# VHH binders against StAR-related lipid transfer protein 6 (STARD6), part 19

Target 1, 220 residues: StAR-related lipid transfer protein 6 (STARD6), of Homo sapiens (Human) (p59095)
Amino acid sequence: MDFKAIAQQTAQEVLGYNRDTSGWKVVKTSKKITVSSKASRKFHGNLYRVEGIIPESPAKLSDFLYQTGDRITWDKSLQVYNMVHRIDSDTFICHTITQSFAVGSISPRDFIDLVYIKRYEGNMNIISSKSVDFPEYPPSSNYIRGYNHPCGFVCSPMEENPAYSKLVMFVQTEMRGKLSPSIIEKTMPSNLVNFILNAKDGIKAHRTPSRRGFHHNSHS
Below, E stands for the ipSAE of ESMFold2; O stands for the ipSAE of OpenDDE; V2 stands for 0.75 times the mean of E and O plus 0.25 times the DockQ between their complexes.

## First folded at step 10 (VHH; framework vhh_7pa5_2)

Design w1 (from u2 with K30S D31S G56K; at its last look DockQ between E and O 0.45; V2 from the best seeds 0.00; counts 0 for: pae O 7.1 > 2, grease 27.9 > 24.2, SAP .762 > .668)
Fold by OpenDDE, look of step 10:
Structure w1 (fold): chain B 220 residues (1-220), chain A 123 residues (1-123)
Amino acid sequence: as target 1 above (220 residues)
Amino acid sequence: QVQLVESGGGMVQPGGSLRLSCAASGFTFSSYAMSWVRRAPGKGPEWVSTISWSGKSTSYADSVKGRFTISRDNAKNTLYLQMNSLKPEDTALYYCAKDQYYLFSGTYSFDVWGQGTQVTVSS
């Protein structure tokens, strides 16, 4: 499987979503975060668009997002986020395991996702993700394997202040399992809002390593 | 105690070969993907290669593809890097890394890494 090609294609799809301004329905507005949705073309479900402002530069924000080691410290929706295979400097495969959702009505899901960062002119960065088959990480009986269609983060500078970023998140996830679509639709917007809030809090709490290089945690 | 110890570095002429080893202890080696990362003086860290926990999947930086081979022996808790057709630009301190997470800026964080082994390619 040509993972790089898939990654590049996924990034282009996310870019396309970001440029598409038609057909979005606002489903939730909370704490200056807007969630909108439209029918996905990839599966029988919704593509969500989530918009918020993060008080950090796009570069630092992008670095912060999908950081495998620290993700679980701020993203309360996850219990595991590990890089399982590096493809190149900008592309890797990760294993993600969620917490339970909707007051326990949705059991944890795990994902195998191809993650790719693409940097654009104007200090815009896209972090795309899509589920892929990775034979070394087959589905387990412990978790229901979900599937992410092209998803991603678009980090762009605020025109008024380049120290701030506009964060646009696109999500189209098949949770799979025996779930009522209605439960997902009802709970997803709140979860997405919480993600942005968690990210905002997390990036403030976690100092972006200023040092380009190796960070060693010596466990004595 | 969790530890990684690199060995096998040295000085070689261009076109030469070296084999690096990394001995792992204090953790379940076979459960983790392992990587080699190198750092040349005055430069930032450069990812070199990664191997999956099973050894079935490998990846390489473009700069070393076709010349370097990463492998592992889970029974011996050892990671290897066979380096062939070495070039002066391969000169660096080579690190073995466990359970690393990647920052998109090119920064690497490791819970465990070795002290590194020096590779010098010079005529």
Scores: ipSAE 0.017, ipTM 0.321, lowest interface PAE 7.1, mean pLDDT 88
Fold by ESMFold2, look of step 10:
Structure w1 (fold): chain B 220 residues (1-220), chain A 123 residues (1-123)
Amino acid sequence: as target 1 above (220 residues)
Amino acid sequence: QVQLVESGGGMVQPGGSLRLSCAASGFTFSSYAMSWVRRAPGKGPEWVSTISWSGKSTSYADSVKGRFTISRDNAKNTLYLQMNSLKPEDTALYYCAKDQYYLFSGTYSFDVWGQGTQVTVSS
């Protein structure tokens, strides 16, 4: 299987979503974060777009979003985020397990996703993802195996203040299992607003990180 | 506490071979993908190779394909890198990694880079 070709194609699809300004319906605006949606062309469900401003450069924001080691410390939608194989320096496969949400109406899902990062003209970085088959990590009875259709993050400079980033996220998740589409529509907009807020909190914590206790020295 | 200790480096002539080892402790080694990363003098970190948790999938940077072989022994909590047909451009400090904070910009990491093991290829 040619994971690099799949990754490159997925990045082109996310770039296309970012360029497409038509057909979006705003479904929530809160704390300067805007969530929009339209019907997915990939499955019976929605493609979501969420947009907000992050007070951080695009380079540092995209690095923060691409790294795997601290993802679950700030992404409160996940209980597990584990890199299971790396294809090359900008491409890897991860296993994620979600928290339950919608007051337990949506039980945890797991995903096996190909993740890819690329820099584009205009200091724009895209982190794109798509679910793939990885034979070493087959579906298990512990979780419903979901499927992410092309999705990701677009990090670009804010025109009025290039030290700040405009973050656009695309979400196109097929949750699978026995689930009413209306429960997703009811809960997803708030979850996406919270994702942006949690990312803001996470990147702020990295600017002044506090790890394990400081050494105390008694000098006089 | 997670600890990764690299060994097996040295000085070798072009065309020579070395085998690097990485002893792992403080975590369940067999549950994680493992990588080799190198840092040449005056350069940022460069990804070299990754092996999946089970050892069934491997990947390599284009610059080392066909010359380097990554492997693991989950019973001994040890990661290996067999380096053949070594070239001067392979000269670097080599590290193994459990969690990769490989940053596309090369500026951000939470993992502690230990001392690594030095590989020097010169005639």
Scores: ipSAE 0.465, ipTM 0.763, lowest interface PAE 2.4, mean pLDDT 85
ESMFold2 (binder alone), look of step 10: mean pLDDT 81; pTM 0.811

Design w2 (from u2 with K30S D31N S54E; at its last look DockQ between E and O 0.01; V2 from the best seeds 0.00; counts 0 for: pae E 18.3 > 2, grease 24.5 > 24.2, placed apart)
Fold by OpenDDE, look of step 10:
Structure w2 (fold): chain B 220 residues (1-220), chain A 123 residues (1-123)
Amino acid sequence: as target 1 above (220 residues)
Amino acid sequence: QVQLVESGGGMVQPGGSLRLSCAASGFTFSNYAMSWVRRAPGKGPEWVSTISWEGGSTSYADSVKGRFTISRDNAKNTLYLQMNSLKPEDTALYYCAKDQYYLFSGTYSFDVWGQGTQVTVSS
């Protein structure tokens, strides 16, 4: 499987979503975050568009979101986030396991996703993700394997302040299992808002150099 | 104690070959993907290659693709890098790394890495 080709295609699809301004229905507005949705063309479900402003530059924000090691520290929706295979500097495969959602009504899901970062002119960056088959990580009986259709983060500079970014997130996830579509539709917007909030908190925490006070114990 | 120890580095002429080894201890080697990362003088770290837990999947940087081969022997807790057709630009300190996370900025986070082995390609 040509993962690089898939990654590039996925990024283009996300770019397409970002350019498509038609047919979106606002489903939630909270804490200056807007969640919109429209019917997905990839599966019987919704494509969600989430918009928020992050107080960080696009480059730093993209770096933060692309980084695998710290994801579990700030993304409270996840219990596992591991890079399982690196393809190149900009592309890798990750294994993700979610927490339970909707007060336990939605059991954890795991995903195998191809992640790709692409830089565009004008300081816009896209981090795309799509589920792929990875033979070394077959589905387990412990978790229901979900499927992410083309998803991604679009980080763009704010015209008014280059120290701020517009973050647009696209999500179209098949949770699979015996879930009622209605439950997913009811719970997803809140989860998406929380993700943005978590990202905001996470990126702030990363800026604060842990003043590990090198107490120079001057042993006189 | 978790430890990685690289060996096999040296000086070779352009077009030459080297085989690097990395001995792992203090953890279940077969449970982790392993990578090689190199750092040339005055440059940031560069990812070279990764191999999956069981060795079923490998990946390479474009700069080394077709010339380098990563492999592992889980029974011996050893990671290898066969380097063929070496070029002067391959000159670097080569690190073995466990469960490493890469930043987009080109910085890396390692939970475990070795001291490195020096590879010098010079006529």
Scores: ipSAE 0.000, ipTM 0.245, lowest interface PAE 13.6, mean pLDDT 88
Fold by ESMFold2, look of step 10:
Structure w2 (fold): chain B 220 residues (1-220), chain A 123 residues (1-123)
Amino acid sequence: as target 1 above (220 residues)
Amino acid sequence: QVQLVESGGGMVQPGGSLRLSCAASGFTFSNYAMSWVRRAPGKGPEWVSTISWEGGSTSYADSVKGRFTISRDNAKNTLYLQMNSLKPEDTALYYCAKDQYYLFSGTYSFDVWGQGTQVTVSS
């Protein structure tokens, strides 16, 4: 498998999504976060775009989103986030298991994703991913194996305040199983708003020593 | 206490133009995305356009793309809709709205305050 070539191709697709201004329909706006969607060209479902402002530099934000050790402490959508294979310093394979959603209507899925980070001119960083076949982690009966089509994060500076980032996230997830697209359409926008809010809380806690800070992800 | 007051409606002939305004008060306007929604006689509410809280992201219903332009002035707490090349099917009561939700039925749900402003495109 040529994972590096796949990673580079995926980054180009995400860059293309970020440059594409046509066909987006706003489906939710709350707390300065905007969720838009359009039909996916990869599967029967939607490509989502989520946009918000993070009070952190693009370099620190992208490093925070790329690192794996603290992911489950702030990402309330996940049970498991494990790097299972490292290809090089900017490329790895990750096994992810989600929580249930929509009051149990969407049961947990697992994913095997190739993750890649690349720095671009103007302090823009892209973390891109897509699902890949990794025989060491075959589908199991415990979870429905989902599939992420090209997706990721674009971290760029705000021109008015370069110490702040504009975060754009693209989500193109094929949940598989016995779900109607309508149930996904109903619930996904709120989940994506919550992702951005939880990332804001997580990066604040990451900068503050644990013995001093408070954040929203500390419940049991 | 939250108020949205629409103005700028009227009667125009097909091909004409109007500019709608929405004066906002009772909340921090610059913290919210804002939308225009319209209701034609005998129909339910129809989403028209949305603008992000900072003004950099806009979207439009297919029926109005290229003819309508949404904008905002956060210093004046005002939302605008420039409507050009008006058609009889644009006849409706136009509301501005704060916050929005995408319903299971594929339509937006909005909080709309005030009575709206009537746009009539006729003869």
Scores: ipSAE 0.000, ipTM 0.133, lowest interface PAE 18.3, mean pLDDT 82
ESMFold2 (binder alone), look of step 10: mean pLDDT 80; pTM 0.807

Design w3 (from u2 with K30D D31S G56S D111Q; at its last look DockQ between E and O 0.06; V2 from the best seeds 0.00; counts 0 for: pae O 12.9 > 2, grease 26.3 > 24.2, placed apart)
Fold by OpenDDE, look of step 10:
Structure w3 (fold): chain B 220 residues (1-220), chain A 123 residues (1-123)
Amino acid sequence: as target 1 above (220 residues)
Amino acid sequence: QVQLVESGGGMVQPGGSLRLSCAASGFTFDSYAMSWVRRAPGKGPEWVSTISWSGSSTSYADSVKGRFTISRDNAKNTLYLQMNSLKPEDTALYYCAKDQYYLFSGTYSFQVWGQGTQVTVSS
């Protein structure tokens, strides 16, 4: 399987979603985060669009979201996030296991996803993800294997302040199992809002305290 | 077979320093984030630090922030932990870990394959 080709295609699909401004229904607004949805063309479910502002540059934000080492520390929706195969500097396969959702009504899901970061002109970056078959990590009886259709993060500069980013997240997930679609639709918007909040908190925590130069004013 | 072999532990006085090493084998080291975990007597495992596969991102527990530094040499398949300004409360068995798992109860589970290295901070 040509993972690089799949990654590039997925990024293009996410870019397409970002350019499509039609047919979105706002389903939740909370704490300056907007969740919209429309019917997915990939499966019988929803494509979600989540928008928020992050107080960090697009480059730093993208790096933060792309890095695997810290993801588990700030993303409270996950219990596992591991890189299982590196393809190149911009592409890898990860194994993800979620927490339970909706007060335990949704059991944890695991995913095998191809992750790719692409940098665009104008300081826009896209981190795309799509589930792939990876023989070294077959489905387990311990978790229901979910499937992510093309998903991604779009990080763009704010026109008013380049130190801030517009974050647009696209989520298109098949949870699979014996779940009622209605439960997913009811709980997903809140989960997505929480993700953005977690990311905001996480990126703040990882900001290297600017060495405030203790100017020891040695007033001798 | 995955192997992690920790070394560099010992006994030091408060305020002292130690450098721990972890030799990794049996897997593609440069494709995984790595962590240090410690277990004090009578306590559960505590996450100490994590470093990304590339080394470009590091994170620390609040209890060790500013005192400990995690690093790695991918060419040598080795993980390091520089520990400065050691305190008695840092006394623990220190482990390398490649897989981090959070339980519903809020407890940490780690896949560790080494025997750990003992760090004792005592006057």
Scores: ipSAE 0.000, ipTM 0.242, lowest interface PAE 12.9, mean pLDDT 89
Fold by ESMFold2, look of step 10:
Structure w3 (fold): chain B 220 residues (1-220), chain A 123 residues (1-123)
Amino acid sequence: as target 1 above (220 residues)
Amino acid sequence: QVQLVESGGGMVQPGGSLRLSCAASGFTFDSYAMSWVRRAPGKGPEWVSTISWSGSSTSYADSVKGRFTISRDNAKNTLYLQMNSLKPEDTALYYCAKDQYYLFSGTYSFQVWGQGTQVTVSS
């Protein structure tokens, strides 16, 4: 399996989602964050689009979202976010484990995702992801192995204030297991609003020194 | 606290070999891929190689492919880099790393956990 070819194809699919303005239905607006959805062409379920404004440049925002070491400190939806292999400087494979949701109605899932970052003209940066088969990390009985169809982040400058970013996130998650289809539809929009809010809090904390992130180096 | 301690550097002639080691502590070593990153004089950090969490998959920057071999011993929490056919452009401080923190905002940057180990290749 050629992971780089898969990564490049996935980036093209996310670009396509970002350019496609048709068929989106707004399902939640809260705190200046808009969640829209339409039927997925990949599985029986929805493709979600989440849009919000982040007070950070696109380059710094995309680096923040791409880095792995602090992900679980701000992404409250995850227990685990580990890089388990790197293909090259722009492409890696991660293992994630989610929290339980909907007061235990949705048990944790794990994912093995290929992640790819690319810079585009106009100061636009895209982080694209898709679940892949990584034979050295097979499914286990501890977690339901979910599947992310093409998804990711599009970080673009705001026209009026280029130091701020427009963040668009696409989510296309097949949760698998025995779930009522409607519970996902009822809970996902709020979870996606919270993701954007948590990312805003996380990038604010990243600009402010923390006990974990900064070493005071007095080396002679 | 995460600790990474690099060793095994030195001065060698072009065409020579060195073996670097990285002792890891303060985290579950075999849950993560591990990488080597280097910084040459007057340049920013450069990714060199990565080995997967289990050790069964590897990747290399084009500049070192075929000459360097990354390996790990998960029982000893240790990462290695065998460097063969060394060239003057391999001269750098070499660091091991667990994560990726900064990529496109200016230069590549890994969070530095140790002091690195100096490799100097000169005729």
Scores: ipSAE 0.634, ipTM 0.849, lowest interface PAE 1.6, mean pLDDT 87
ESMFold2 (binder alone), look of step 10: mean pLDDT 80; pTM 0.801

Design w4 (from u2 with K30S D31S W53G F104W D111Q; at its last look DockQ between E and O 0.53; V2 from the best seeds 0.00; counts 0 for: pae O 9.1 > 2)
Fold by OpenDDE, look of step 10:
Structure w4 (fold): chain B 220 residues (1-220), chain A 123 residues (1-123)
Amino acid sequence: as target 1 above (220 residues)
Amino acid sequence: QVQLVESGGGMVQPGGSLRLSCAASGFTFSSYAMSWVRRAPGKGPEWVSTISGSGGSTSYADSVKGRFTISRDNAKNTLYLQMNSLKPEDTALYYCAKDQYYLWSGTYSFQVWGQGTQVTVSS
């Protein structure tokens, strides 16, 4: 399987989503985060667009969002986030296991996703993700294997303040299993808002304390 | 407690070979992809190679492709790096890495539980 080609295509699709301003319905607004949705063309479900402002540069934000080792420390929706295969400097495969959702009504899901970062002019970064078949990590009886259609994060600088980023997240996930679509639709917006909030909190926590310059009091 | 102990480093001439080992403990070794990362003096960490938990998939940095081979013995909880055709630019402290923090800026952060093993390639 040509993972690189898939990754590039996925990034292009995410870029397309980001450029598409038509047909979005706002489904939730909370804490300056806006969740919109429209019918996905990839599956019988929704494509969600989540927008928020993060007080960090696009580069740092992008770096933060896909830290494999620390993701579970700030993303409360996850149990596991492990890189299982690195393809190149910009592309890897990860195994993700979610927490239960909707007060336990949605059991944990696991995903095998191809992750790719593409940097654009103007300091915009797109991190795309799509589920792929990876033979070394077949579905197990322990978790229901979900499927992410092209998803991604778009990190763009704020024109007014380059220290801030506009974060746009696209999510179109098949949870699979015996779930009512209505439950997913009802719970997803809140989950997405929480993700952004978690990210915001997480990135703040990871801000290296500015080394207060040891003022060498040169006692002359 | 998670522990990684690297060994096998040394000094070799250009064109020489070394085999690095990493003994892992404190976690289910076979469940995790493992990587080799190196750090040259004054430089940031550089990803070298990764192998999947089962060992069925491997990847390499372009700088080492064709020269280095990553492998693992899950029964022994050991990761290996066969390094052939070594070059001076391969001189670095080599680390066995788990739970990598991938930075989209092109840099890496990772937890190292060992001290690394020094590889020096010089004439």
Scores: ipSAE 0.008, ipTM 0.290, lowest interface PAE 9.1, mean pLDDT 88
Fold by ESMFold2, look of step 10:
Structure w4 (fold): chain B 220 residues (1-220), chain A 123 residues (1-123)
Amino acid sequence: as target 1 above (220 residues)
Amino acid sequence: QVQLVESGGGMVQPGGSLRLSCAASGFTFSSYAMSWVRRAPGKGPEWVSTISGSGGSTSYADSVKGRFTISRDNAKNTLYLQMNSLKPEDTALYYCAKDQYYLWSGTYSFQVWGQGTQVTVSS
């Protein structure tokens, strides 16, 4: 499988979502974070757009979101986030396992996702991903294997203050298993607001300039 | 706690070969992709190669493709890098790593637990 071609195609799809202004319905506004949705063209379910302002430059925000080692320290939706293969310096495959969702109504899912970071004009960085087949990590009986259709983060400078970022996140997750779709629709907007809030808290906690550079450390 | 111990470095002339080893402990080795990264004098870290947990998939930086071979022995918790046709630009401190990421700011963040092993390629 040509993962680099898939990664490049997925980045183009996320760029397209970011430029698409039609059909979005606001489903939640809370704490200056806006969640919108429309019907997905990929599966029976929704494509979500969530946006907020992060007080950090786009370069540092995208680095923070792309790094794998700190992800579970701030992303409270995940139990596990591991790189399982790397294609090149800006492309890797990860295995994620979610926490339970909707007060236990949605049991944990796992995902095998291709992740790709790309720089664009105007200091805009896109981190895109989608689920892929990786034969070494087949579905297991431990978790329901979900599927992320093209999704990701768009980090761009805030017009009034370029030291701050406008973060737009696209989420297009097929949870699979036997679930009532209404439970997903009722709970996803709040969880997406919480994701942005948790990212804001996480980047605030890690603001030392040398923490993301080359250094000798261990994680446990 | 994770521990990675690199060995097998040394001095070699251009065109020569070396085999690096990395002994791993403190985690389930076979469950994780492993990488080699290197740091040349005066330069930032550079990703070299990655192998999947099972060993079924490998990848290489363009600068080493065709010359270096990554492998692993999951029964011995050991990662290897066979380095052939060595060039002076391969001179660096080589580390094994459990995880790494590309940073748009021009730096890499690596989970590095060892002190590395020095490879020096000179006439």
Scores: ipSAE 0.476, ipTM 0.777, lowest interface PAE 2.5, mean pLDDT 86
ESMFold2 (binder alone), look of step 10: mean pLDDT 80; pTM 0.807

Design w5 (from u2 with K30S D31S G56R Y101W; at its last look DockQ between E and O 0.01; V2 from the best seeds 0.00; counts 0 for: pae O 13.3 > 2, placed apart)
Fold by OpenDDE, look of step 10:
Structure w5 (fold): chain B 220 residues (1-220), chain A 123 residues (1-123)
Amino acid sequence: as target 1 above (220 residues)
Amino acid sequence: QVQLVESGGGMVQPGGSLRLSCAASGFTFSSYAMSWVRRAPGKGPEWVSTISWSGRSTSYADSVKGRFTISRDNAKNTLYLQMNSLKPEDTALYYCAKDQWYLFSGTYSFDVWGQGTQVTVSS
């Protein structure tokens, strides 16, 4: 399987979603975050668009979202986020396991996703993600394997302040299992809002140099 | 207008019981998970319990597990909290919370809560 080709195609699809301004229905607005949805063309479900402003430059924001090492520290929806295979500097495969959702009504899901960061002209960056088949990580009985159709983060500069970014997130996830579509539709918007909030908090925390207390041992 | 109104609080002795109610209006109650959150004086909010929209799933903080029971009547747009074996440390203002997204990791968020009902456990 040509993972690089798939990654590039996925990024293009995300770019297409970002350019498509038609057919979106606002389903939630909270804390200056807007969640919209429309029917996905990839599966019987919704494509969600989540919009928010992040007080960080697009470059730093995209790097933050792309990096794997700290994801679990700020993304409270996850219990596992591991890079399982590096393809190149801009592309890797990750294994993700979610927490239980909706008061346990949704058991944890795991995903095998191809992640790719692409930098565009004008300081726009896209981090795309799509589920792939990776034989080294087959589905297990421990978790229901979900499937992410083309998803991604679009980080763009704010015209008024380049130190700020417009973050647009696209999500179209098959949770699979015995879940009613209605439950997913009811819970997903809040989950998406929380993700953005977590990202905001996470990136803020990342900027704050851990005051390693320079205990100036004043050797008097 | 979305509104939550708590009731049922009061003063009880240690080991006593109370039943809290929360009347919901202004939104489709049966579409949202609901939670109880409490705040003791000088402390931040503490999550107590959550119930799914259908009432089929419940979760509890460790501090109240086995003593408290959350339930709901969607036909009456009402949330309940049965509190048994109350302890002085349960003393707090108890809030009903709407549209709460709860993860079993202990992370929660909500957009609306009521004015609260006072629970005091004192000998």
Scores: ipSAE 0.000, ipTM 0.244, lowest interface PAE 13.3, mean pLDDT 88
Fold by ESMFold2, look of step 10:
Structure w5 (fold): chain B 220 residues (1-220), chain A 123 residues (1-123)
Amino acid sequence: as target 1 above (220 residues)
Amino acid sequence: QVQLVESGGGMVQPGGSLRLSCAASGFTFSSYAMSWVRRAPGKGPEWVSTISWSGRSTSYADSVKGRFTISRDNAKNTLYLQMNSLKPEDTALYYCAKDQWYLFSGTYSFDVWGQGTQVTVSS
């Protein structure tokens, strides 16, 4: 399997979602965060779009979202977020396990996702993801193996203040198992609003000198 | 406390070999991919190699492929880098890392990293 080709294709699909203005229905607006949805072309379910403003540059925001090390400290939707392989400096495979949702109505799922980051013109960065088959990490009886269809983050400068970012997130998750579609529709918009709020809080903590590792101004 | 301690560096002639080690503690080592990253004098960090959580898959930067071999011993919580056919261009401070290394912003941020071990290749 050519993971790099899959990653590049997935990034193009996310870029396409970001450019597509047709068919979106607003399903929630809260705290200046807007959640929209439309029917997925990939599975029986929805493609969600959520957007909000983050007071941080697109480069730093995208690096924060791409970095795996503190993900579960701010992303309250997850129990586990582990890098299980790296293809190259901008492409890795992660294993995630979700928390239960909808007051226990949606039990935890796990995912094996290919993650890819790419810079585009206009200081726009896209972190794209898609579930992949990684034979050394097969499904187990402990969790229902879900499937993320092309999804990810688009980080771009805010027009009125380019030092701030417009964050757009696409979510296209096939939860699998026996699950009522209506419970997903009832809970997902609030979860997506909370994701943006939690990311905003998380990047604020990252901006303080509590960061791990070393920082170096470089490109390879 | 999560810790990574690199060792095994030194000075060698071109064509020589070294084996780097990285002792890990304070986390479930076998749950994560592990990587080697290097920083040459006056240069930015460069990803060298990654080994998957189980040890069954490896990946290498083009600059080291065929010369370096990454391995791990999950029973000993230890990561290794066998470096053969060393070149002056391999001179760098070598770090092991639990997660991602350099980012598109031109900064590095690792989940966990050590102080590194120096490799110097010269006559």
Scores: ipSAE 0.557, ipTM 0.822, lowest interface PAE 1.8, mean pLDDT 86
ESMFold2 (binder alone), look of step 10: mean pLDDT 80; pTM 0.806

